# VHH binders against F-box/LRR-repeat protein At2g29910, part 1

No score or structure here was measured in a lab: all are predicted.

Target 1, 352 residues: F-box/LRR-repeat protein At2g29910, of Arabidopsis thaliana (Mouse-ear cress) (q1pey8)
Amino acid sequence: MGSRDLISSLPDEILGKVLSLLPTKRAASTAVLSKRWNNLPALVDKLDINDAIGGPGGFPEFIDKTLALLTNSTTIKRTSLNNEFQYGESQVNTWIRSFLERGCLQLYLNAQSLYTIDTEFFTSNTLVELTITGGFSPDGLLPPGGVFFPKLKTLSLVLMTFVDSDMYELFISGCPLLEEFLLRNDEIEIPPVWNALVSSPSIKRLTIVHHFPNYREAHDGCWFRTPNLVYLDYSSYVPDWYEVDLGSLVEARLDLRSWERLRDEKAGGYGDCDSVYDDEEYPDDPILGDVTNLVTGLSNIKTLHLSPDSLEVFYFCCKSMPVFHNLLTLSFESAKKEAGQCCHFSSISLLT
Below, numbering starts at 1 at the first letter of every chain, in headers, positions and changes, except where a header shows other numbers; antibody chains aren't numbered by Kabat.
F, E and O stand for the ipSAE by ESMFold2-Fast, ESMFold2 and OpenDDE, each averaged over both directions (binder to target, target to binder). V2 = 0.75 x the mean of E and O + 0.25 x the DockQ between their complexes.
[cut] marks letters that were taken out.
Atom coordinates printed by the task and the answers are left out, and those that the model quotes come from them; centres of patches stay.

## First folded at step 13 (VHH; from x4 with E102F)

Design z2
Fold by OpenDDE, look of step 14:
Structure z2 (fold): chain B 352 residues (1-352), chain A 124 residues (1-124)
Amino acid sequence: as target 1 above (352 residues)
Amino acid sequence: QVQLQESGGGLVQPGSSLRLSCAASGFTFDDYAMHWVRQAPGKGPEWVSSITGRGSFTIYAKSVKGRFSISRDNPSKTLYLQMNSLRPEDSAVYYCAKGSLFEFIRNPSAYDYRGQGTQVTVSS
């Protein structure tokens, strides 16, 4: 009973959908199997390019060939580029430009190498979601009109670098419809690039992870100029000061970490008991930070989620606790990494 | 074939300055980020600094920030590391490397290409 190739008998549209579920490399590989499949890549609505599979050899040729095959494709909604290996900066920029010119709605860029992105061409009139992870550094001339992404609603920057704070600010301001912004800066050996400023009237949801325990200077101050922000997820070591405009904030999750605790954890790991830390040179003024302005800015919030560390920070680093007149829900996160159990503590007594 | 050749190392006193050079060949130099890594005796390799292909962006490890300066001359295909205010802890073999930055950070041995290195010794 000859194994009926049932797949080849499917309509092109269905085959296109099936291929869209496959990594692009696999999808492209099917195109060489038969004439029947040669045109199917044009029906793919997702371009998922990853060099992790098969190594760096032939990858540029592959992507160029794939892009050539898709030149007439108007169906690509999502594009993902994952580069683990190093390529020429010009080539990477060519790829990015090609992706943007095709009018994708979603773009995901991930690179393990360091690349300058030419900002002049880093623009799209169709892009709604952008995620950038890794060693991308926007630099160069601004796009026409200073607008990068006029329709962008969601932006996620993970370990992204900017040549300077001005470019960062221009990048954010160049997304006039930005509603959701995620910025994640985990400490690696690379120094922080974020200037601790978020300024946008369009942002409604903000997630910030800024952890640089070895870079105190990365936590000098923080600016939230987000008058229409409704939701804040903020994880950071406590800076020396805050300047905030959070007049529309309804819900916040805070994971604030004290610098003093870091001293104790570093001291606790090396079991040698005997270091008689001579009492003398502890500089007297523990750089604790100051969350007073942040807390004051939260005074109209309805829902507040605090990590255990944040509670400690509120206790030690807040000079004056405001009255939370609109607070309906106060919850504390359990120290255990286990998922989702928000202990609802009726917050009445601490805030009155 | 990609070739990287470091030079400029030597024995110097603490507080002194030294300039390392790396001659590159076998690839489009100005199109690739370049890196300095170092390995001290008895220690693992350490990332030091990186620079983009055009030279417009530079980054440094915390240990060398403010003291070291990475630069490049693309026409001559040369990478530089200006080292100021040298300390004994800066003593290492310094390597010019091509590869992925984040891979280097996670594993400083994960280079695509690396030179033979140049010895820097800081000693009074």
Scores: ipSAE 0.799, ipTM 0.917, lowest interface PAE 0.5, mean pLDDT 87
Fold by OpenDDE, look of step 13:
Structure z2 (fold): chain B 352 residues (1-352), chain A 124 residues (1-124)
Amino acid sequence: as target 1 above (352 residues)
Amino acid sequence: QVQLQESGGGLVQPGSSLRLSCAASGFTFDDYAMHWVRQAPGKGPEWVSSITGRGSFTIYAKSVKGRFSISRDNPSKTLYLQMNSLRPEDSAVYYCAKGSLFEFIRNPSAYDYRGQGTQVTVSS
């Protein structure tokens, strides 16, 4: 009884959906099955490209071949590129450009190498969500009109680098509909990618994790120019000053760390005492940072979540007693470092 | 075949300057980020600096920031490291390397290619 190829009897649209459930490499490989199947990969709605399998030598050829198969594809909604190995910058840019030109709604870029992204071509009229992780550094001419992504609503930058603060600001301003912004620098010590400024009238939700680099000079000041921000998740060392416009803020989660603790953690390591840090030049008054302006900016929030460290920072780094006029819920995170447990915020209802 | 050859090392006094060079061949030099790493005696390798293929972006380890400058001449396929205000703790074998930046930062031994290195000794 000849195994009836039941799969071949399915309509192309259904096959395309089935292929979308497969790893991209496998989906692409089906193109060789028959003339009919040669066109089916173009019907996939997801493109996940990863070089983890096969090593650096064969990956460029694979991706180029796959892209060639997808040249007429208009159905790709999500594209991800995950590069663990080093490739030519020109190749990476070519791939990125190709992804953007296809009109994907979601783009995920991850690279373990350092690449300049040509900003002139780093634009899309369809992209709604963008995640960039790793050594991408946008540089070059601006897209036409100075707009990168006119429809972008969600932007996530993780360990991303910018050539300068101007390009960073232009990048954010070039996303006029940006509502959710995530910035995370918490894995490796790299030069500041973020100039400690978030300026956008469109951002409603902001998440910042900024612990690296872990030296004070990298954390001088912070600007929040986000008048329509309703939610803030902010984890960072305390800078020397804040300038904030947070007039619409409803809820905040704060994980602020003082620099004193860093000294203690660094001091508690192994006893090679001999780093004669000439005690002389550290001015006696350890500028612990100043959260006064931040706290003032938060005065109208309804919900506040504080880490234990943040509470300490409020105590030591605020020049005045924090005043919250509209605070309904105050919660504290439990110090239990246990990895997996969702910090059940016990809501302490501040009885006004 | 990828080849990297470092030069310019030597014995210098503290506070002095030194310029290292790395001649590269066997790949499209201007299309790849390049790195400097160093290894001091008895210590593990340490990432020092990186530069993008076009040379438009540079990054430095905290230990050398403000003192060292990485640059490249793509037409001559040469990578440079200008080292100013040298300190005894800068004494190491310096290597030019090709590979993934974040891997280098995490593990400076995780290079695709590196040269034979050039010795830098800072001693009074």
Scores: ipSAE 0.818, ipTM 0.927, lowest interface PAE 0.5, mean pLDDT 88
Fold by ESMFold2, fold request of step 17:
Structure z2 (fold): chain B 352 residues (1-352), chain A 124 residues (1-124)
Amino acid sequence: as target 1 above (352 residues)
Amino acid sequence: QVQLQESGGGLVQPGSSLRLSCAASGFTFDDYAMHWVRQAPGKGPEWVSSITGRGSFTIYAKSVKGRFSISRDNPSKTLYLQMNSLRPEDSAVYYCAKGSLFEFIRNPSAYDYRGQGTQVTVSS
């Protein structure tokens, strides 16, 4: 019935969980307050290297001291590095190598500039989830056997992440158990590097946002060699050609963007008063792109969602339509906006 | 303190070449990507080119690709921009920068210029 003592009376496991909820700088400062608290950094499940809150002073020293308190046997479940103060690439590589050597399960890297990363030591036998935001440029030899992350299930690449187009294939093949892949490059001013190829027998869910409206010349083709893919969320300006292996695909969400609409927007939407049979407007205009093989590859899906721009693309950029024998749900996104909403969706269920 | 000093600009005819230099000090030059940015009168800043700290990867804006070449000499802490086949639309004040390329893409006006820049004027 007595008064409860301060939080220091809690079991070490509970105190470790509390410290995992704080930015790592605060967690280490808390541990200095008592002998019992000095052991708690070893119990921290999360390491959040986020300098946006605390500012730049003493941050590398603090991180080095925190890592020195952790043993090599300590499992850090989640590590994030938010480098808004743009530390040098030598220090960043040292930190990344240490995170991977300590066996983290989830790694989030947020770069605000271009960094080289030492590919020979960019490996982990434990990593399950990797997110890279920003420009990391691989440099060096491949790891032994070309395997980066044998247990990786989820990979997210946001903005440009590789310097060499071949490295996308090598990196994906170096993650043999990969199930979810997200590649998001939209509305950026630098030229694309990705060669528009995804080849993996393991990927089940694929999300692609590839928006380079100023780089029509970089849209020669797109290749999905993903025989076990179940879900596709794909948004891109239309390339000239597709080659796809989508036989296991169940659901697709498409946001296909027309070069004709982009041409009209840049030209101010000026009208054309020529004959209705103007051959420049017919689908064989070389600027249009061709989605025929993509659409044919979708012929066995059960659920299809189409953006408004995708409907235009089907009309102008698709030479033939397959029969969709298995389609149960077809959804459309309305171009007209409702009050308080960005977009309006309509769908038709084909269930029997 | 980071110090950047641009030089090498001038008045030239269309089709000419110029080489810009940027002397850097106050930081470990080799560890950082470097950028060229330009600003024409009455216009917002425009990213031109970037190079990684080791010099192993270079990126160019579409308007200058094939005509401009970025390079660096890490021992001398100097960044270069070789500008060939210059056009009147290349006329601007050119700045070198140590900073976030992706922050500039998202908000070009937040880019921190540390030098006075060097004027390039291309006219007939």
Scores: ipSAE 0.463, ipTM 0.757, lowest interface PAE 2.6, mean pLDDT 74

Design z2
Fold by OpenDDE, fold request of step 17:
Structure z2 (fold): chain B 352 residues (1-352), chain A 124 residues (1-124)
Amino acid sequence: as target 1 above (352 residues)
Amino acid sequence: QVQLQESGGGLVQPGSSLRLSCAASGFTFDDYAMHWVRQAPGKGPEWVSSITGRGSFTIYAKSVKGRFSISRDNPSKTLYLQMNSLRPEDSAVYYCAKGSLFEFIRNPSAYDYRGQGTQVTVSS
């Protein structure tokens, strides 16, 4: 009984879906099987490009060939680029541009090298979700009208750098429908160019993890100009001051870190004691920062989650505690890393 | 073949300035970010500074920020490190490197290419 080629009997659309379940390299490789199969990779709904396997050799040729194969593809909804190795900046920009021109809904960019992104071409009318991780630095001319992504709802920036604060602000403002914004700098001590400003009337959910750079001079102030923000997850060392418009905030998770903690973490690591923090210039009274304006801005919140460090920061760095008239739930995170057990302490009495 | 050749090192006094150069060849220089790394005696390699291919963006390690300046001349395929206000702790072999910044920060041995280095000694 001849092994019925069951695969060949499937419609092209179904085969395209099947190919979408394969790694992009494998899916693309099927193009050589027959004339029919030459067109099937173009029916995939995802493009996942990763150079982690196989090294840098031949990768640019591979991606270019793959992109050529997919030139007429209209079905790609998700595109990811993961570059572990260093490539030419021009090549990377060409790839990114190609991805955007294809009309994907989701784009994930990850790179271990530094690349300038040409902002003039860093635009899409279809993109809804954008995640950028690594050494991407947007720079150049603005897209037409200053709009980068008119339909973008979710933006995640991880270890990303901007050429300057102006470009950052322009980038955010160039996403007029942005609802969810994640900013994370927590892995490598590379000073990101972030002016600690989030300004957008469209953002509803904001997550910030700002642990680097891990020196006080980089954390002077923080601005939340987010009048329609309903959820805030904020982890950061305490700056010297806050300016906030949080009038719509309903829920917040705070992980505020004191600079004293950083000292302890550095002291516990047997590493090179020789960071002679010239103790000399820290004035005797370490200004631990001031969270008064932040806390005041939270006064109408319904749900508040505090890390242990945040509670300490509230105690030491808040000059005047407001009354939380709308607070329904106050919870504290347990110091034990293990169990995400939110101890719901109903007792509003401690803040009051 | 990629070649990187550092120069400009020497013995200098604390507080002095020194300018390092790196001559690059064998690749499209202006299309690649370049890095300075250093290795002090008995210590592992340390990232110092990086610059994008176009030269429009620069990054510095905390230890050198405000004192060192990275720059490049793409037509001459030369990378520079201006070192001001030198300290004894800046004494090291300085290397020009090509590779992935985040990778070699995590793993100091994970560079694509590195020169032979130039010795910088800061001593009174």
Scores: ipSAE 0.784, ipTM 0.913, lowest interface PAE 0.6, mean pLDDT 88
Fold by OpenDDE, fold request of step 17:
Structure z2 (fold): chain B 352 residues (1-352), chain A 124 residues (1-124)
Amino acid sequence: as target 1 above (352 residues)
Amino acid sequence: QVQLQESGGGLVQPGSSLRLSCAASGFTFDDYAMHWVRQAPGKGPEWVSSITGRGSFTIYAKSVKGRFSISRDNPSKTLYLQMNSLRPEDSAVYYCAKGSLFEFIRNPSAYDYRGQGTQVTVSS
């Protein structure tokens, strides 16, 4: 029974879709199989470019060759660039520009190296989803009209750096239709560039992770100027103050971390890290932070999810608890990493 | 071939200043982020500072922030580290490095290229 070449019996369109499921480098390698396969890369609707596959050697040439082959392709909907190795800034910018010019709907950028992105060319009229992870730092002239991505609905920034807070604000404002925003600043020994401001009338869903236990200054204050925000997932150490416009907020998940607890955990780790904390006489006043304005801003929400730490923070760092007139569901997360059992405590009796 | 050569190290007193230099060759210097890392005796390597190719963005380890300044002169292909208010704990071999920043932070030994280093000793 001759092994029916089932793959060869598939239409080119289907083969193109199959190839779109593979890393671009692997997909490109199939071009050598036959003349038919040589044309299939033009039918790919996804580019997955990753230098972890095969290493840095020949990677730039591979990308350039791929881009050259796809010069007339309008079928690319999703592009991902993953750079673990260091390349020239000019080269990276050329790649990014090429991706954007092709009219992709989704762009994923990940870099382990530090790159300046030329903001003048960091624009697209078609991009709907953008994820940036790592060492990309937008800098330079603004795109025409100050608009970066006029159709962008979803933005995810993970450990991204901006040259300054102004560029960050301009970038957000340059996405006028932004509805979902994820900002993740994890514990990296890199000082945060985020100024703890989210200002947008279009954002409806906001997820923030802002954890810098070693940088108190990164938690001086927080601004939520998001009048149309419906959902908030917010994890942070407690700042000194909040300024919030959350008038439309319906649901919130809070993971607020206390600084006092961190001090106790650091004091218990007898490890020899003689990090000479400069005896800057931290004023003896326990830097507890203040969540009063945040909690007040949440007073009209229907659903509230609190981490155990958040409950503690509400107790110690809120000067006055508002009445939650619209609260229907209050839930507490269990400290145990076990599965999602949101203990739904029916909030009825305690807040009235 | 990529070459990095550090200079400017020496013995200095606490509170003093020192300026390190790194001469780079063998690549398009102005197109690459550059880094300083240091290794103290008996300690693992530590990331110190980084600068983008154009020099428009700089970052520093917490331990040196406010005291050290990284800069570059692209025409001369030279990286600099201005070290002010030096402390005994700053004593280390300082290396100029090329590579991925986040990898360096996670593993300061994960450099693509590194110089021979220059010794900085801060002692009274």
Scores: ipSAE 0.819, ipTM 0.930, lowest interface PAE 0.5, mean pLDDT 88
Fold by ESMFold2, fold request of step 17:
Parts: sequence; C-alpha cells; structure tokens
Structure z2 (fold): chain B 352 residues (1-352), chain A 124 residues (1-124)
Amino acid sequence: as target 1 above (352 residues)
Amino acid sequence: QVQLQESGGGLVQPGSSLRLSCAASGFTFDDYAMHWVRQAPGKGPEWVSSITGRGSFTIYAKSVKGRFSISRDNPSKTLYLQMNSLRPEDSAVYYCAKGSLFEFIRNPSAYDYRGQGTQVTVSS
C-alpha cells in the first residue's frame, strides 16, 4: 500500500478540500477510482478548466464529463477557463453559459483569440469577481434591463477585452455594485478600443494601464466619472484633456508619460543624469498632452505617489497647480535604471 | 489536419490593388478567428489584420488601416485580403493564419497553423 491509501482514509469533507486544491482533471480522475470518490468532485469549491493534459477524447470530453458529475444543487465557487489550446467559438460560449447558469462566484476567462459572445446571456445573479483576458466581440441584445452582474464587486479587463468601445460603459453600468475595476491595455501593436471613459457611482478602487505609444490619435481625452473613488492607480501616455470627478479620492499612484519623452527615448541617449542639454535650444514640436484638470481633481488627496516621468509631466503638461491642502504623504517612486545609478532610488516620502 | 493555402500575390506597381485568397480545410472554419500576417526579407513576421469567426468584427494594423480590407466567405471556407493603394513597403510574403493573436504579439512564431504564403512585390 502507499500514499494513495493514506489519502483515501480521510473524512469526505477533508478529501473534498484536498480535491479543491488540484486541477479539476486530476480531481475527477481520482473520483473515478472508487464509489466513495465518485461524488467528491461535487464537494469541491473550485473548477479550474485550463489543463492541457492529452488523453482519449481530449479536453472537450473531459470538460463535458466533469460537468456531468456536478448536480443541479452544486454551487461552483470559482471557475477558470484558460483557452490556451484554441477551441471553437460555439464550444467556448456553451461552457461560459454553463458556468454562469451554475451560479459561480468567481470566473476567470482567458480568450487566446477573438471570440463572439452572446451578450444577452452573459449574465449571473451570483458572480462576485470576474476577470476577462482577450478579445470579445459582443453579439445580440443586452440582457434584460441592461444588467449583467448585479452582485459583481471586482472586474478585471485585460488586453482588448471588448472590441466595441461602447461596450465598456454598458458593461460597467450593468454591474451596479462594482467596487474594484482594473483595465490593462498595453499591447502596443493592437489598436486601442477603450474610449477612455469610466463612469460608475460605485467604484472605490480603479487601476488603469493604457499604453499605446503608437496611437497618439487615440488620446484626445480621458473621463473619470467616479465620485466615490478612493484609490486610483493610473498609468498612461497623456491625453489632451481630462474631465474628472474625484472628490472622494484619498490616494493616487500616477505613472504619466509625455509624448516628447517617448520620442527622445526612441532616438536614444536619454535618461543619463550626466547629460546636459543646450540651454538655448527650444523644442521644435509643441508639447502634447494636458493634465491640468486631472491634477486639479486630485487637490484633496492625502497620499500621492509619482513616477519620475509623472513629475516631468506635471512640470511640462500642467498649466496650473492647485493647492493640496490635505496632502500628508508625497512619494517619488523609481523606475530604476541599472546602468545610470544617479537616478536610482526606491521611493522618497515627504510628510506635511 | 489544418491546411491553409494562400494565393493571389504578384508583382505590381505602387498604387495598384491585389486580392489575396486563403483556402482553408481540416477545421470548422466559421468557428475561428483568422489572421493575415506578412514577412519581408530579413524581418520578423508582422501582423496585418484579423477577423472574427462570424465575420462581425475586423481589426487592422496601423500601417494598413484604410487601405486593406479583410473578409471571409464561410460557406466556401475562404479568407480574403483586399489590398489597395499598395506601397513598396507592403512587399512581403503574406500568410493566412489560424491561432492566437495575443500569443503572436508575445511570440511572433507562435501560430498554430499558417500556409506556405504568397509573394507580393510592389516596385516600379
């Protein structure tokens, strides 16, 4: 006898917890080994469908058999679907619908390609956390009343998640209790789709990474209509205009990049502290980007973290600086330069 | 077994048009996004355009937007690239591809499948 016999001696509740720590294919294989184990996949609280293990019937058959082992009363708390080996759109939509119908609390979707999703049925009354990576093209009507996920608290959208710019606002509006929103779009070769608008009365924490250095024309403005926002982590090349409602904001972390510095970095020879520029030389091109309204919207914060690039943006791209009456902590955070250590620092915090 | 066969390339003058075709077999064509990729001599692969399986959405690289048009005919399992206002810098071998656009950006050699390619040469 061996270690396999030791695992089988555990109480069913403990064995269900052990199975929840394994990839779902392994958990289901264990259940096939005995009748006691046949019902244990229904006791796990996680469904992780991202295995690439080959076998008779392949990955789709494994998923179908795993879903067949679940009962109608079984609540899956967490589901991950990683489509690393590209599957057809019809099959992927069928799986997503099944996960949502079974009342999961957390859903991770990784679309490795462009998929059409049937938006009328992309809804759940139980989902609390959702992460979507990849490109989804909406198709069909919105859900009844325009509500996708009435209980969603956390939303993460990564790498061209919606390919229709209007869908971002519609989706956020369809999540009325949303508290945390992360948007990460930093694939410089794919055209940006997000319209630079976040409008939500419920969002408390917002993280934006919007890095499209080759798409200056997509940076006309940025709109934060988030009156109850408490924390902002924002990284972007600067647009020409901001319109913000940040009256509740307490802490901001900024990584703002100027278009002039990007041009200099492509030409090389920038960032060395021993570099001295000609005092009489004047820029040939106009300074692009205007963060005045963003900075004014930050005027009541208590904590501000700035990258070195953001400090330059404040100096060159801000027409007027408000008085920060409530500022307690100001940190300058380093991007770190291994070759030019004169600019190497971790952070410097100033108290007021 | 996935098979992709490109055709329609040729030698043309600047400002000309060409229409590339890609015949697909061995998979459920309308269930997958398809892509055009090109590779000039001495350069790495460059993404050109993508289209969803239903054909409902198209995207283009900045260098070709407004000049190129991707389309598909799902009954005939054929992908197309209409190339207008061709420039010398468009000269390359053009491939159709089935695979992950996002994985391609991270590793340009990470296609599941692409064809043998069709040569497009734009010169005077």
Scores: ipSAE 0.513, ipTM 0.788, lowest interface PAE 2.1, mean pLDDT 75

Design z2
Fold by ESMFold2, look of step 14:
Structure z2 (fold): chain B 352 residues (1-352), chain A 124 residues (1-124)
Amino acid sequence: as target 1 above (352 residues)
Amino acid sequence: QVQLQESGGGLVQPGSSLRLSCAASGFTFDDYAMHWVRQAPGKGPEWVSSITGRGSFTIYAKSVKGRFSISRDNPSKTLYLQMNSLRPEDSAVYYCAKGSLFEFIRNPSAYDYRGQGTQVTVSS
């Protein structure tokens, strides 16, 4: 007898969730197998657009047709655009603008090419979470009123760049409810633009990875003007100066790196007296970096995680150590691979 | 079909300037980021600079930042590289390219360069 189509018997809510578990290109293919599924794109919870599987052929037309099946009244909670191949900048901006106009709550943008984002139209009254990874660069034009995302709570900027350092402050100030900020720049071939300043009354969780061993000029200072910050995850070569407002900080994870270790590693160590050093890039300066003001700013935290390199920095680059009256947990961890995870707690010895 | 033709190279003394040109055809030039890449004798290719389709944003490798300037004239479909304060280590064949930025930064040897390049030689 005829086979039961169990997928067609499911409620529309369940069918929408099944489609949201698949990339959008595969979700459309599933609709060919069932007419009920063919009419469900309007119920898709997630729109995942990724050209890596199918390649670039027909990809823009596929996106345009998929968007034509959806309207601004269609409920789409999460949108992901992941472009491995290069497309026209005007077309990419049209896609981004369409995603934002649909009222999504989460937007992930990743590209392997360099695109200018039309920042005048890069706005949404509903967006709560934004991640920009790779080759998306905003231009200097502001949206009306200077507000990008009035409801944004989470912002992640990964391996991207702005036209100037002022755009970091303008973008953060354009997100007045921002609570979580991640900045990760460790692609050393792309010169840094960020001026090492984070200023926000709203940010509660901050993650910074700033690894530019060949750009000492990017490490003159670091400014954390974040009075309501609760959590700090900070990895950087030590700048010459800190100015920090961290009075609300409860937990910190530090991976501080000394310029002296970098110089030693490039020169091959001091054990070989015949070694030739490149003095042009690293002038003879016995004292590089000063972490004193950062460490003083941490004095009231309850939980501190330190890398081995951070201990070296405390020893060589810290002129005075405050009393950590509130410290309950001190964790020491080895430098692990990016995928490695090491969470442990040790006895509290800094309270007495 | 994408066609790129580099020109403007030559033999110069240290401290001199040169301006390279790249004539582009076979695609909508104004809408695509463009790149300069160079290859010195006995070395692999090295990313030099990139510019967005509109020309509004430029990035440079550390070795050339402050000395080189990338630009484009979209009406004439031409990409430029102004090279000032040339050094012997800038001697290379220079190529223009259309494609993914991070591929040029991370693995420029895998790219199929479409033009013949233009030779720049800075005598020591």
Scores: ipSAE 0.649, ipTM 0.856, lowest interface PAE 1.5, mean pLDDT 78
Fold by ESMFold2, fold request of step 17:
Structure z2 (fold): chain B 352 residues (1-352), chain A 124 residues (1-124)
Amino acid sequence: as target 1 above (352 residues)
Amino acid sequence: QVQLQESGGGLVQPGSSLRLSCAASGFTFDDYAMHWVRQAPGKGPEWVSSITGRGSFTIYAKSVKGRFSISRDNPSKTLYLQMNSLRPEDSAVYYCAKGSLFEFIRNPSAYDYRGQGTQVTVSS
């Protein structure tokens, strides 16, 4: 017997949960095949819309029909939209508005194309988790009162950019209960817009990946105004200046990248002739980047993990080293060439 | 049905400016992000710039940022590329394109739709 026959024999509540684990296109197809199944899309816990499986043909109609099958009494807790193909911006905004108006708790947006989101309607009183991976950007307008998501706890922005640097802070301030923020930008050909400022009284966990080796001008400074931050996972080429408020920080994982190592790589023949390193030859080339204020701001942490590159940064780009009185665990990775290619992990338990 | 026609190229001296145009037809122009891509002789295609359907957001490759400006006029269904401070390395055939942003950034040879191009030559 087939899995379709087994699924048909389950109670409606269990069947609705099982169908929530499938792509929505398959779940709707199952409902068309029987009278009992016609109500099951209304029981679906997750709406997973992905055009990569079936291609772009009929995709907008599929979304519209799927939404029409759902009743107003049905709460869809999780909505995922993954667009590999290009569609009309107005239709995409209509879809996003519909997802938000149905009161979802989690929204995942991923696109390979650029879509401007209508920020006047990019709001929700129920949304708890938002992930945007590329392709979607608010239009730079603000909703009434500047509040986007009053209940949002978790925000992840991956390869996403705003119309200007001020919008990062406006968007974060529009999420007043935000506890976890992830910003990941490691596409080296897309110029950064972010001004390296995070300001939030509510963020407890911060993950930053800011890898723009060809954009030295985007590294004048970095500002963490996050007094209640408990956990920091930070990876970046080092800016010239830090201003940090990290008094509550307990654990940090650092992957600090020096411009000196990048300069050596470019000297190895990659043909980059617009480098800030190469326009002038000083008798003693300056060391770029200064992490002194960042390291001082970490002085009270209990757990510190350092990448191999971060050790070099502490040596070359730090004017003074604080005493880490509260440090209990120091973990680091060493690229030990004599021992082979395998990553070596070392940790030391310390007394303060 | 999608048709794209570039124009405005020419032979210029270093430091000169040119404005490229792209006439679009066969689709709802203002609803789609548009891109400029260029291809120098003997080289693969290179992504240059992108703009959202409403024109609210623009991005540029590092090699042209600060010198080139992408814009669009949605009523006339026309995409523009203002090219200032031209350099010999900007010499290429320039194409306007319709399609996915990250496809053009990662693999500019994987176009959904593009025109026949317009030649820009900046003398050495």
Scores: ipSAE 0.546, ipTM 0.809, lowest interface PAE 2.0, mean pLDDT 77

